VH-VL binders against Large ribosomal subunit protein uL10m (mRpL10). Designs and how they scored, part 84

Target 1, 224 residues: Large ribosomal subunit protein uL10m (mRpL10), of Drosophila melanogaster (Fruit fly) (q9vpl3)
Amino acid sequence: RGKINIQRPKAPHYERARVVAVTQPKYPELPKAKSCFKTRAERTQQQQENPYNEIIAREVRNWLDHSRLVAFFHLSSITADDIFRVRVQLHKQNLHLKSYGSKIIEQAVKNTRYEAIVPLFHSNHCIVFSPDPEKTAALLRIVRRVPQMVLLGGIVEETMLSRNQLVAYAQMPGLHAVQAQLVQTLSQAPGHLIQQLQAHQNSFVQVLDVHAKNQMNEETPKST

## First folded at step 5 (VH-VL)

Design w89 (from w8 with heavy chain Y101F D102E S103D; framework fv_imvotamab_arm2)
Fold by ESMFold2-Fast, scan of step 5:
Structure w89 (fold): chain C 224 residues (1-224), chain A 118 residues (1-118), chain B 112 residues (1-112)
Amino acid sequence: as target 1 above (224 residues)
Amino acid sequence: EVQLVQSGAEVKKPGESLKISCKGSGYSFTNYWIGWVRQMPGKGLEWMGIIDPSDSYTRYSPSFQGQVTISADKSITTAYLQWSSLKASDTAMYYCARLGFEDSLDYWGQGTLVTVSS
Amino acid sequence: DIVMTQTPLSSPVTLGQPASISCRSSQSLVYSDGNTYLSWLQQRPGQPPRLLIYDISNRFSGVPDRFSGSGAGTDFTLKISRVEAEDVGVYYCMQATHYPWTFGGGTKVEIK
C-alpha cells in the first residue's frame, strides 16, 4: 500500500465500532478464587478439582442469552498464531470466539431450550457469539479463510439455523425487517433442525472413520 | 474521549511483589484488547503480552511468559500487570495500550515507572 | 522472533526540511490474508508513544498529513515532508504480522 488515504476510508468503520462498543451488553465476571496461592502441589489439586464448572456454565448461558448471533464450529488442529489472528479479526467485527469443554456446555444448556445442541460438541469445537446478527456475513468471510473451522450451524434471533440456512442469511440485505422475515422463512422446527445438524456432524465423523480404515488397509497389505 | 490511566510510580526492593493498573474510560472496555509494553531506561519498546477483558484470555511474549501475570477486572474497567518476585532487571517504564480495530495500538496510558533497587 | 532494524539511529534535521526513516524486517510481513500489519509510533521526550501510521500507509486520526508511510514485504519507510519543532522524538516501527509482536530499535529525530 503506497497510496495516500486522503478520505480516511476506514473512519466510518471505526466510528461504527465505537457506537457498537458503547451499546454492548456486559457479561458477568467470574467470582474471585477463594484461596491464596500455595505450594505447587496445592495449586495442582485446585486445578484438578475444577470447582468452578458451574460458574463457567453460567457464563456460557449468559453468552447464549445476550447474543443475537451464535455460530457453532468444528475446530481442527490450528496453530496458536493462527487462532490468535482469527480471534483478533473476529473481535474487530464484534464477534467473540469462545471454546468450552463438552461437560461445561452440557451443564450450561441443561433444562434450557438449547439442550438439544449438546451432541454437536462431542468432538473439538468452538462457538462464536455476537450481539449483532448483521455480522453473520463478516463472520463467514473471515472463517472462509480458516479451513480448520467448519461451520455446523447456529442461532440467529433465537432461531436455530442449519449451516445452509446461515449461509443464506448472510447473503440477505442489511435491513433488519427484511432479515427478520427471511429468518422465519428459512427456519425449521427445532427438532428437525437439530437432527440435520447432528447428521452433518455424524457424516463428518463417518468420512473420517472411512478414511482412517482406508489408510490402515494401505499400511497393512492384503494377504494373497 | 478514550483514555487509559495507569497507577503511580513504584519503588520496590528485589523479591517484593507488585501489581500495577491501567484503567480504561471513554469506550466499551470489553470490546478492545489491552496490551502491555516495557521500556527499559534509555532503551526501546518491548512487547510483553495482551489480554481480552471480555473473558480474560491472555497471550504472552515468550520472553515474559512465567515472569509476569496479566489480568483484568471488567467490572471496574481495569487491566493489571503483576510480578510475584521483582528483580533489579525489572526496572523500567511500563505502558498499557489499547488494540484498536485497525490491528494497531491506538491509545496509550501515561506509563508507570517501576524502580527496583536494594 | 521477527527482527525489526531501523536506520538511521539518529536523524538530525534542519527545521522545515524533510526526514526519512527506514524499517527492515527479517521476514516478510505479508500475512496470508494479503495484509501487512506494520505501524509507526512517535514518542516525544517524556511522553508515552503515539500511533502515527497503521497498515503501512494509513494515517491515524489527528495525525498531520506531513507524515506518510510506504513500503512492502520487508522494507518500509516513514517520511516527514517538512519537519516541525514538535516532531522531535523517537520513532518506532512495529510489526503485528507474526507473534510475538516486535518493535524496531527506534530512530531519534532532532533539530540541528
Scores: ipSAE 0.024, ipTM 0.522, lowest interface PAE 7.5, mean pLDDT 78

Design w90 (from w8 with heavy chain L99H G100D D102G S103E L105F Y107L; framework fv_imvotamab_arm2)
Fold by ESMFold2-Fast, scan of step 5:
Structure w90 (fold): chain C 224 residues (1-224), chain A 118 residues (1-118), chain B 112 residues (1-112)
Amino acid sequence: as target 1 above (224 residues)
Amino acid sequence: EVQLVQSGAEVKKPGESLKISCKGSGYSFTNYWIGWVRQMPGKGLEWMGIIDPSDSYTRYSPSFQGQVTISADKSITTAYLQWSSLKASDTAMYYCARHDYGESFDLWGQGTLVTVSS
Amino acid sequence: DIVMTQTPLSSPVTLGQPASISCRSSQSLVYSDGNTYLSWLQQRPGQPPRLLIYDISNRFSGVPDRFSGSGAGTDFTLKISRVEAEDVGVYYCMQATHYPWTFGGGTKVEIK
């Protein structure tokens, strides 16, 4: 089913066209300020944008549900060549660097156990996914040499970990030791993982501010 | 069956636009990168660029930057290579290939022959 | 760009005899992670390329054990221990260590 204009491929016979014209409803001309034509176009455009975001959000949810390792990073200014090299290094280790808009991430995690990660994505960010949690050590080794990427935290085996907890996880021998320690860590610090992640993000902002001020002061240092 | 199927041969005139396709099937399309490789008649292989279909991240070889556009539509598991204005020097066989994290380009399409002549 | 030089340009060989192809890069292919991203591809007449070897010496799934790769740094070799009729084609080395990724010029393997 198409619209009326699309559904009319042939013009009516002259006599019939006159009858149709006489019987067609007469609508008054609307003032431009009160016309609904542009409002209708704007509503249609907005509605069409929503389906695409939902499809991408579903993909993000699929990555979250099927990845046993998810790491969140702040991403500062980086060249196209540098980010390409990082993506290649990660790809060789079955680590998948992805970048999504914050609105898409919010839609993906809304009403799920992952909703708490939304605040991490209000700044420039990227996410690394992997089906293999044993690759956490390789991930941290690679990003250690990329100062533009700052680890904020992650999810391992469906458990949300702070930056320090993820670093500790990378140093553990084998998967069985990790499971035992995660259970112990959860029992020692219930309900504080979100606060820890937000605290690390705030500390990162403070470190960036201090670094920026130090760089400005170093340009023309004066001392007595 | 795990495969990459490319669109059919094209015959074009200089100045025309063209978009060729590469459809993946039998595997998780967003878990692999797709690269494009040119082979001019009687010559060797040249890497053009690569795309990550999951977020549309692209990277081009410098000699192809600005000459072509690489894109992908993951909803139909298809990658594309596009020219806004073809030149006779674009006459070549074009291959798409899947890049796997444990291997190099491990799966190749059958190729699309593009002929540009006046 | 990294230049990949293959020798010989063509290799006529008798069925059942060995064939050897050399690939030299203009600079080291050892990446900062310690890995060497060198692969070998086979292109049979009228066919698309096919991956044979990745990371210097690792044979890809389904590739016959008569194919082997070796080398380090800037000098790499592909060997076919016993050439069969189906091995006729052009062989390419490829590097993915340095951007842009580059291919060798190709070596044609023919039966005498």
Scores: ipSAE 0.080, ipTM 0.577, lowest interface PAE 5.6, mean pLDDT 79

Design w91 (from w8 with heavy chain L99V G100E D102G S103T S104Y L105M Y107V; framework fv_imvotamab_arm2)
Fold by ESMFold2-Fast, scan of step 5:
Structure w91 (fold): chain C 224 residues (1-224), chain A 118 residues (1-118), chain B 112 residues (1-112)
Amino acid sequence: as target 1 above (224 residues)
Amino acid sequence: EVQLVQSGAEVKKPGESLKISCKGSGYSFTNYWIGWVRQMPGKGLEWMGIIDPSDSYTRYSPSFQGQVTISADKSITTAYLQWSSLKASDTAMYYCARVEYGTYMDVWGQGTLVTVSS
Amino acid sequence: DIVMTQTPLSSPVTLGQPASISCRSSQSLVYSDGNTYLSWLQQRPGQPPRLLIYDISNRFSGVPDRFSGSGAGTDFTLKISRVEAEDVGVYYCMQATHYPWTFGGGTKVEIK
């Protein structure tokens, strides 16, 4: 717990929320953000054929079309309480956390410029969407304290970026022109970027498996 | 400017239902949780539960789970605390408070005194 | 549930003198993210509680400099450097690290 309190505001929260509410720009309506938390069984059921797959795929396309920032994460086991708190904190920054099955993602992005992201969803995953690419720094700050969420990469201004490129983008000044130039400079062919992202994802999964096995071995050394 | 205004004092008999209110103003109502706190006469503070008004997600203290219902109507920036059947032991001052992301209560209502007696 | 024990139960102080209130938790209040979710509230007679300090040591907006918080783990302290007449009331510590959230039993500050 405490994930919703990942970043403490310098000013009192009530003053910040009050100012944000008064000055908040009007955005086009986006679908309600969904929690990353789903049981393995629920995720498996979503990947099977069901009557709602096309409706959900359309929702994914809508998020991709209306978002100038999309970030992809590997998601380890996390409690409903913890993910809810992360969701609330992200939502305050206009960052929308969603989870979809691989089949739905493939159906949503087939024959689009986003088709290359499908391999990222072969493991446990979640996606964060935002209409505001300047929120990349806020996103990374929030997720930094959620060890169960590991950044794989993303899309900024329709350009696919690796994890390191997204981190670099987050450190740039809040000048749209400068940030857009950086995104263009860091861009790579979709196939090459996806291979890099998938390799990091596979490496992370292997690290988790090795860590779990080493932890068990440390507790019962020389168990053989 | 930021304030929570609670409904007036209530005098009820055991077995009666009651719904008290907490209206927020001067801030974005859906950006904060609302917590409810009970203070029995001459006693300290007890946390009852919280609600996220943006989606009406609630979480209760185990001592109050099933005894009360917390709800909110974001269209009128109001949170509610409700009893289906009051007991004499429910006699207390009830406070609502604005909660920062589930970490502390920064702005408090003036309180609603509920008296339950035969 | 986390038990929050406050000492003393009552603290009579001379106007202008310092006061110190202690709060001890039955378990560490350090969350897995490294943060400690401990706050201090003041309740003046006939009034609702008022937030003084959050996250151990951060003064809330409008709270006078004479109030300060400190501590770590299970032991926390609220200090009033120079007690004023308006500081009369009951002071509560509260933890939000563990569910359910719990309050200390309160410390009554009185002028002698």
Scores: ipSAE 0.007, ipTM 0.481, lowest interface PAE 8.8, mean pLDDT 77

Design w92 (from w8 with heavy chain G100S S103E S104Y L105F Y107P; framework fv_imvotamab_arm2)
Fold by ESMFold2-Fast, scan of step 5:
Structure w92 (fold): chain C 224 residues (1-224), chain A 118 residues (1-118), chain B 112 residues (1-112)
Amino acid sequence: as target 1 above (224 residues)
Amino acid sequence: EVQLVQSGAEVKKPGESLKISCKGSGYSFTNYWIGWVRQMPGKGLEWMGIIDPSDSYTRYSPSFQGQVTISADKSITTAYLQWSSLKASDTAMYYCARLSYDEYFDPWGQGTLVTVSS
Amino acid sequence: DIVMTQTPLSSPVTLGQPASISCRSSQSLVYSDGNTYLSWLQQRPGQPPRLLIYDISNRFSGVPDRFSGSGAGTDFTLKISRVEAEDVGVYYCMQATHYPWTFGGGTKVEIK
């Protein structure tokens, strides 16, 4: 029976990291030696001075503005070799892993809709950016094999999602995923919005159908 | 068209510093990693290291760690390979190449020949 | 480091005849995602390397269909069904599964 196995790994490494990340004070833990990722984060913090921080903060803001998928992670101790392999696998999916000091993140999101993410950066952290929200499923498959990275939440189509909501979003295929995500997020008039989105979806499908039919008709002269 | 254009040939003496360049065009420079490959005269290919131009993250082959520095300037879509002090054993053809999402290198730069002799 | 062993070192071939190049890795090249990051490059005299095949068997755009790749695990093969004059050069296999990324020693294809 698996009861003993369930009890022994009851608090797995990544689950514990999630709890620690939520309760951690604003000051993140110092990185250990041999972590090139943490070394770079530390180097970034050492170069912190008001004018330089503003430049890097603008870079972070640019990533947030041009990424339709942003995922936040707690990052436990990881070797340079392991993080390199993770970065390579993420690169294949047009997913970009970045690490910035908490002060820089705070400066970047201050007075923006993204300010709500600041509490996620109370401990060691990293962020994954992508212009393609359909890569959420690929991201979660990759991270599942990396226990040192613990998902905290994310932003999809400018909407803040909890860990569980982001996992649910990843399970939805294609065009319908966008509609489902919007339904999960909106609360003011979900009934009216759902109806309107379904109407737009039907109109889009009709446009594609008409285009396909026109394409088919255009093919007739070629076959002759 | 997607291209990588490298700087011209260099002739140097041992102990001199050198910085060679690789300019990308025809694609979003920050979306792809740039690798560097060495080919000594009459020998095969050796991977030296790679850079993510979007944040300047670098990773080196152990044989080249501490011997060269890879950097990039995304504002001018250019990657660099540099030596603080050249040795005669650094005489080689150096190629830059873009890493695809399928983890192969394409395109390749035309190469920069570096000759280090007394 | 993963050692990539290519055989033969040199392959003299008569024009229009087939050529076969083997590449063996010291360890499996299957990555944790199930993919095998094995590619083949061609280097003509005085030119930079050119990608021929990636992911074991996928021919890169613009590469003639006389080139084909096959293999799995640790054993890989590049075949040229009928060698043309422009196929003269050195061929390299490359692995990107394990760090550091490594190349085979090369196989020189020459016309007999």
Scores: ipSAE 0.126, ipTM 0.583, lowest interface PAE 4.8, mean pLDDT 78

Design w93 (from w8 with heavy chain L99H G100T S104G Y107V; framework fv_imvotamab_arm2)
Fold by ESMFold2-Fast, scan of step 5:
Structure w93 (fold): chain C 224 residues (1-224), chain A 118 residues (1-118), chain B 112 residues (1-112)
Amino acid sequence: as target 1 above (224 residues)
Amino acid sequence: EVQLVQSGAEVKKPGESLKISCKGSGYSFTNYWIGWVRQMPGKGLEWMGIIDPSDSYTRYSPSFQGQVTISADKSITTAYLQWSSLKASDTAMYYCARHTYDSGLDVWGQGTLVTVSS
Amino acid sequence: DIVMTQTPLSSPVTLGQPASISCRSSQSLVYSDGNTYLSWLQQRPGQPPRLLIYDISNRFSGVPDRFSGSGAGTDFTLKISRVEAEDVGVYYCMQATHYPWTFGGGTKVEIK
């Protein structure tokens, strides 16, 4: 009878707070303006700036800098309890599932080698980070049980990989054994990689469109 | 060399329990799912279920749910298929196979023949 | 459950001639990620199954290039360009898009 618990802790909030506290560098308190007068242009610029977004963007940059494995996913509608279960399973493998708004991602990667990923985050998304690239196989195994998470691609050892390249990497034995083979693949142009990632997104959209049309047709009281 | 080695043939009577094994070697056991497939004499292949050895998560075919139990012991890189009470209709060849993310069932065991007769 | 229908049930072929096997699913095998988890397996007499093709058209490691896969949605084909004596056996299509995973009924390839 004591199995009903209405007031469950929101572990995603708890884990996020812990990650921010542990991984985020200590930022100095925002300095008070030295001048009591500011020009209209300076006030307008300050109103457009969001110090909180910059703090979260720095968190994203820290994850990118400390992670040798980064995987990008499209995320379909999923319950808080289900995503929490996935997050716990990933955490046991030193895999950290994070979700950030598109503006924060853009701000974090602007003028960096990762700027090309921004188009991937125009729809609902999540990212998995790990300092251990050998965990790629474990990541894909766990995600196979979560149909709402669709692999788009990733970054391994600071190199962008398509979905197929990341899956191939997961099946290779050890980093040393495959490094030479990866170098050859990784000589491909970044634009080509983004095109491949977008092609997977287009295929996914096509599947949803066909499914929606089929459901409409089945609801109609017509056969054949 | 990636390999799955299954336990030897079994001859049992109806009502007896049985546990057969599938030992993986040459790869990281917890990074791949293990599936079980039945082949009745002279018939095709039937998927029974899969297990994720990292946390023992299982998924069964509805036809086999409640009929068998799939388990794994990652410390000895071994997966198991188990019956609490065998029936004559369980007479078949049973295969274990490794599942990769994209390849499906890519490496197969040699099979375990289970014969159930009075 | 997804029903996988294979034709023909048996295919007697002359050595060196082509052979083709068709597989049709009762519903689309395109997964939410845009991929189609359709595989082809070969089972020689007295041996366990062997993976030939995965994701419709990708040849598995060690599989000869005379084997090819094609198709989309619900209709898939396995082709052997020039049948050799070692190709005798039963061929199965398999889907891993929807649970439960299901196999086709099999096609027996034999030499006439």
Scores: ipSAE 0.005, ipTM 0.492, lowest interface PAE 11.4, mean pLDDT 77

Design w94 (from w8 with heavy chain L99I G100E S103T L105F; framework fv_imvotamab_arm2)
Fold by ESMFold2-Fast, scan of step 5:
Structure w94 (fold): chain C 224 residues (1-224), chain A 118 residues (1-118), chain B 112 residues (1-112)
Amino acid sequence: as target 1 above (224 residues)
Amino acid sequence: EVQLVQSGAEVKKPGESLKISCKGSGYSFTNYWIGWVRQMPGKGLEWMGIIDPSDSYTRYSPSFQGQVTISADKSITTAYLQWSSLKASDTAMYYCARIEYDTSFDYWGQGTLVTVSS
Amino acid sequence: DIVMTQTPLSSPVTLGQPASISCRSSQSLVYSDGNTYLSWLQQRPGQPPRLLIYDISNRFSGVPDRFSGSGAGTDFTLKISRVEAEDVGVYYCMQATHYPWTFGGGTKVEIK
């Protein structure tokens, strides 16, 4: 009865939970952070306050229009304290975790290029916004520690990306670095471009030579 | 170019303290986790733990929890592995490696050999 | 802990011939996001490990195309289509789907 199943851990006995609760330090109450999901009561209030739905929908459109990075997540059960810690970590990186009802999301994106995201919000969800697409790597690193948040996809520079594409984007150099490289290339002497072309030619010839030697099957590799 | 440069080899006696380092360059240090891996002489690789340099969050392998301390100083882009009291069984090569979202160790340091003997 | 079992323990190979290394996990390595976080590392004598393959089958930058990875769930394979002299070393599989992260015991590839 007391054994732990590694694939399906059992909850601690009630007495153990009580002992832990009694012995743990009492921390001051933290303000309740906004959850990734909304309760039934919150959804009901929003439906009854139709004039406010347009104001919130405008807020969502404003976030979409002014954010160069938008990431969509499915959210499984998570405590208010846990989501608060995640929100704080994200905020330090200029990443803004928001939650909106599915009806408000639908109203916000109706007849826009983002209408395709509506099906993502039929279950528990949250969205992370940022004006800085270079923060994609920081976002994915933070969320990696939160198994309750599952990345569904996102929008970077107005382009809709799948989960795997967003992960690939995170591995790329920052936009400023890419822009700096482009400016430097355009301002450099023709000699630099010639050097790059020579390097590509040498690499291609080397690949062909290695392949040819491998096809001959008895040749020792040129490089050891 | 991404590089991780580790501190030099150490020869210590049992009971001595030690702190070895891993300096990252050529990338945004706080955007990637750093992991530590032990390789005992003639043996395979063992994951010791990881650190997120942006907030110093650490996670240890159960076998290394309480045996070592992992830390980082983001102002000098350096991660550390520390022992309060070395044992002869700590004799090994220690590697640091950078971790990407795909959870792979993509770039590795050259290793720090730690020898603990009388 | 997830146990990673590699076979064979050693693989003497004639230069230019193919080599195949198997890795089996004690549990499925599919993460809750649908991805499988299995990688392969190469360690040449006296050198640090080097990433070869990540997410089962993706070659890391600079890794020759003679290296390929495949598999799903609990069974994974690393193949070298034509072994070169510089491929001598120990190869490890690694899983990062479940904590603690674990490595296979290693497979030594040597030239006959």
Scores: ipSAE 0.006, ipTM 0.464, lowest interface PAE 11.1, mean pLDDT 76

Design w96 (from w8 with heavy chain L99F S103D S104A L105F Y107I; framework fv_imvotamab_arm2)
Fold by ESMFold2-Fast, scan of step 5:
Order: C-alpha cells, then sequence, then structure tokens
Structure w96 (fold): chain C 224 residues (1-224), chain A 118 residues (1-118), chain B 112 residues (1-112)
C-alpha cells in the first residue's frame, strides 16, 4: 500500500539516503553544529549565489531607480531579425530593451516595493527602460507592430500601472503636471494589485498557448 | 572623457585561438552597444556584429556568424572579439565602436592589428 | 544585403576648394519609424574612423561646420565647403536601417 521505494544503482548513496530518511531530515541534528563543514547542497547553493550576478542585479536596480518609465513584456517566439529591428527602433528613442534572467530580476526587486512583479518573469520576458516617461506613446507605437511582445504593465513615475492604465497614460497630453496627477489617479493601492497580477497570469497562459501553437507550426516533416 | 581602448597588436599562426579586448571608460558601459568592424589591409570597413553589454544580447553580420564570438564583461567594462581557430584571411585591423543613441558608431577604439601567417 | 555605392572613388581637391561625396543605396533607407539611419565617417591615414554626420544631416559633437550632409531615400551627399589639409583621408557612408549594417566602399579625399 505504501510508496514503492526506488532502488538506487549505487549502494553507498542509497544507504546514506535511507539513513537520512530514518533520522527525519526535517529536524537535522548535527553533532558538530559549530563546524565550518558544508554539505554538497550548501556548496551548490553558494555556487548559485554568484557574486557577479549581484553586479547585474545592482544594475537592474539602478535602471529601475533612475528610469521614469519601465514597461514589462512577455516575449513569445520571435525571429532574430525582428527582435533586432525592434531593439534598434527603441534604441533611437532612448528606450532600452533588456533581457535578464528571472533570478536576476528576483534579486534586483527583492525587499523593494516592486517585489510583486516577480511572477511576471517566470516565463520568457523582456523589459524596456527609459528616463523619459513621455516616450510611453512612442514605445506603444513601436510595440504595436510586434505581436510577439505582449505588454503586461509597467512603472511610470514610481507608480505601478496595469497594461490598460499604461495605455491610458500614453494618451494623455504632454503636460508634466497633468501627467503626474493622472498617474496617481490611475494607480491602485496594493489591494488591486492581485487583480492586475491575475490578469497578467491569464496573459501568460495565452502567450504560452500561442507559443505551443507556434512550436507545432515550426515542426517540419522529416525528409528521408 | 569617453574612450574605447583596445588590446595590442597580435601575430598568430593559422589554427591558433585569439581573444582581443575593448575597454570602455568615461560613460555608463551598459547603456550603450558595442560593435566590431573589420578593415582588411587597404580595404574598406565591414560590420561584424554588435553586443548589448547589459544582457549580452548579440547580433552578427551573416558573413561573420559562426566565424567569431562577441562577448562582454560588465564588471571590467570590457567587450571581446574571439576566434576559436584563426585563418590567414583573418589578417586585418579590428575596431570596436560604441553605438550611440544617434544610431551611429560615435566613439571608436584605436584598433587592434591581427596578423595571421605561418 | 544593401549595397552602398560611393562616388567618386577618389577626389583630388585644391586646398580651400569644396569637395562633394555621393552615396547611393540599393534600397530606400527610410525605416518604418520614418527615420533614415545614414551616417558619414572620416578615416585619416593611420587613424581609426571618426563620426562626422548622423541621421543624414546632423553634425556630431566637435565636427567643424564646413562638413554638411544632405539627401533622402537612396541618394545622399557629404559636402566639405572648404577643404583643409587635415581633411585628407577616406570617407565612408554607413546604413543601419537594414540588417546587415553595411558601409560604402569609401572615397579618398587627397590634395592635388
Amino acid sequence: as target 1 above (224 residues)
Amino acid sequence: EVQLVQSGAEVKKPGESLKISCKGSGYSFTNYWIGWVRQMPGKGLEWMGIIDPSDSYTRYSPSFQGQVTISADKSITTAYLQWSSLKASDTAMYYCARFGYDDAFDIWGQGTLVTVSS
Amino acid sequence: DIVMTQTPLSSPVTLGQPASISCRSSQSLVYSDGNTYLSWLQQRPGQPPRLLIYDISNRFSGVPDRFSGSGAGTDFTLKISRVEAEDVGVYYCMQATHYPWTFGGGTKVEIK
């Protein structure tokens, strides 16, 4: 009735695993707790805590702190030619398309007001940064021609906005005071963030469905 | 002062590997792209490829795809161009250049002369 | 690939006289955003290239006003109103509108 034990091919490892299981790993008691000895798992975790990744995470934090416009996108399958074209168009407008690993993004936003964005980056993604919030309209015009990039939301003047709120911001007149006031009006307190994140998760599901269909369409019959 | 400083001249034999460098200073290295341009002796300029140092995004000219690798190390503000196996036809002057927001290569390195002969 | 044709191949000019360099592209260089990604570079003997003009007609910082760029679509011109001894070198046009990015073959400006 119980779970069938999988026999390990290496006896020493199998015996060690059984000993650990018997001692209840959830409550490990090491006789030499003050020892500087590390387990293999702890060493692997330290290797994954790459100090060079902290340099990149600091750069991402710098981009977030000094960019008055940040836009988050889910990125479905796109050709190398098309993404290069988009990056060049954005670069001319002082809009910086960056692609960072999810772990780097998580490290960058951890313990900040933007920590809630982490779930947005569990799949293929990219971020666009700019010091100029008036470039929001230019950004949306460029991305409108790129169906593989799906706008999820953004941050304008340190205020987190949903996709619809960011689109509304882009349609506002170029008066700085009016734009700042409307950003505050369009934004919602943390309580409404859950609804925005749920909407973004639904967008991810849609993008993943499109990606799966694209993978099927890209499948070529094998020639013999 | 915004500068790109390249590594010194190299003399190599066919089949050897080589990695040349381009160090940026006086600007935010991750805010700009770095391109590589080849100039064969007595000839014009050829675009090889470009890199965004912030996320290591690269794009190569079709003529150089698979022939070279472009990389960058943000921590030391340096971009690299490397060959796994050099050919005599790789003999040329190699320039790195910053791709600015004006859509042009606005700042250039002094060049690295690579000579490949037996 | 976009072919960038420069004429003349060489331009011997008397000091103080004007020089004109033409650059023609095999296809329009107008990008979908309405911009034209055409630049001009100067390479003096033994030196790296130097940016002179970007976006057809905009002079880069520190470039003397005797240099000017003009053109549209597929036909572009770089003019030097009064050639000085330091202007000797090879001039290249470059396009960044279409992938792969390509350069013109160069025009040698020399004193006759």
Scores: ipSAE 0.479, ipTM 0.772, lowest interface PAE 2.2, mean pLDDT 80

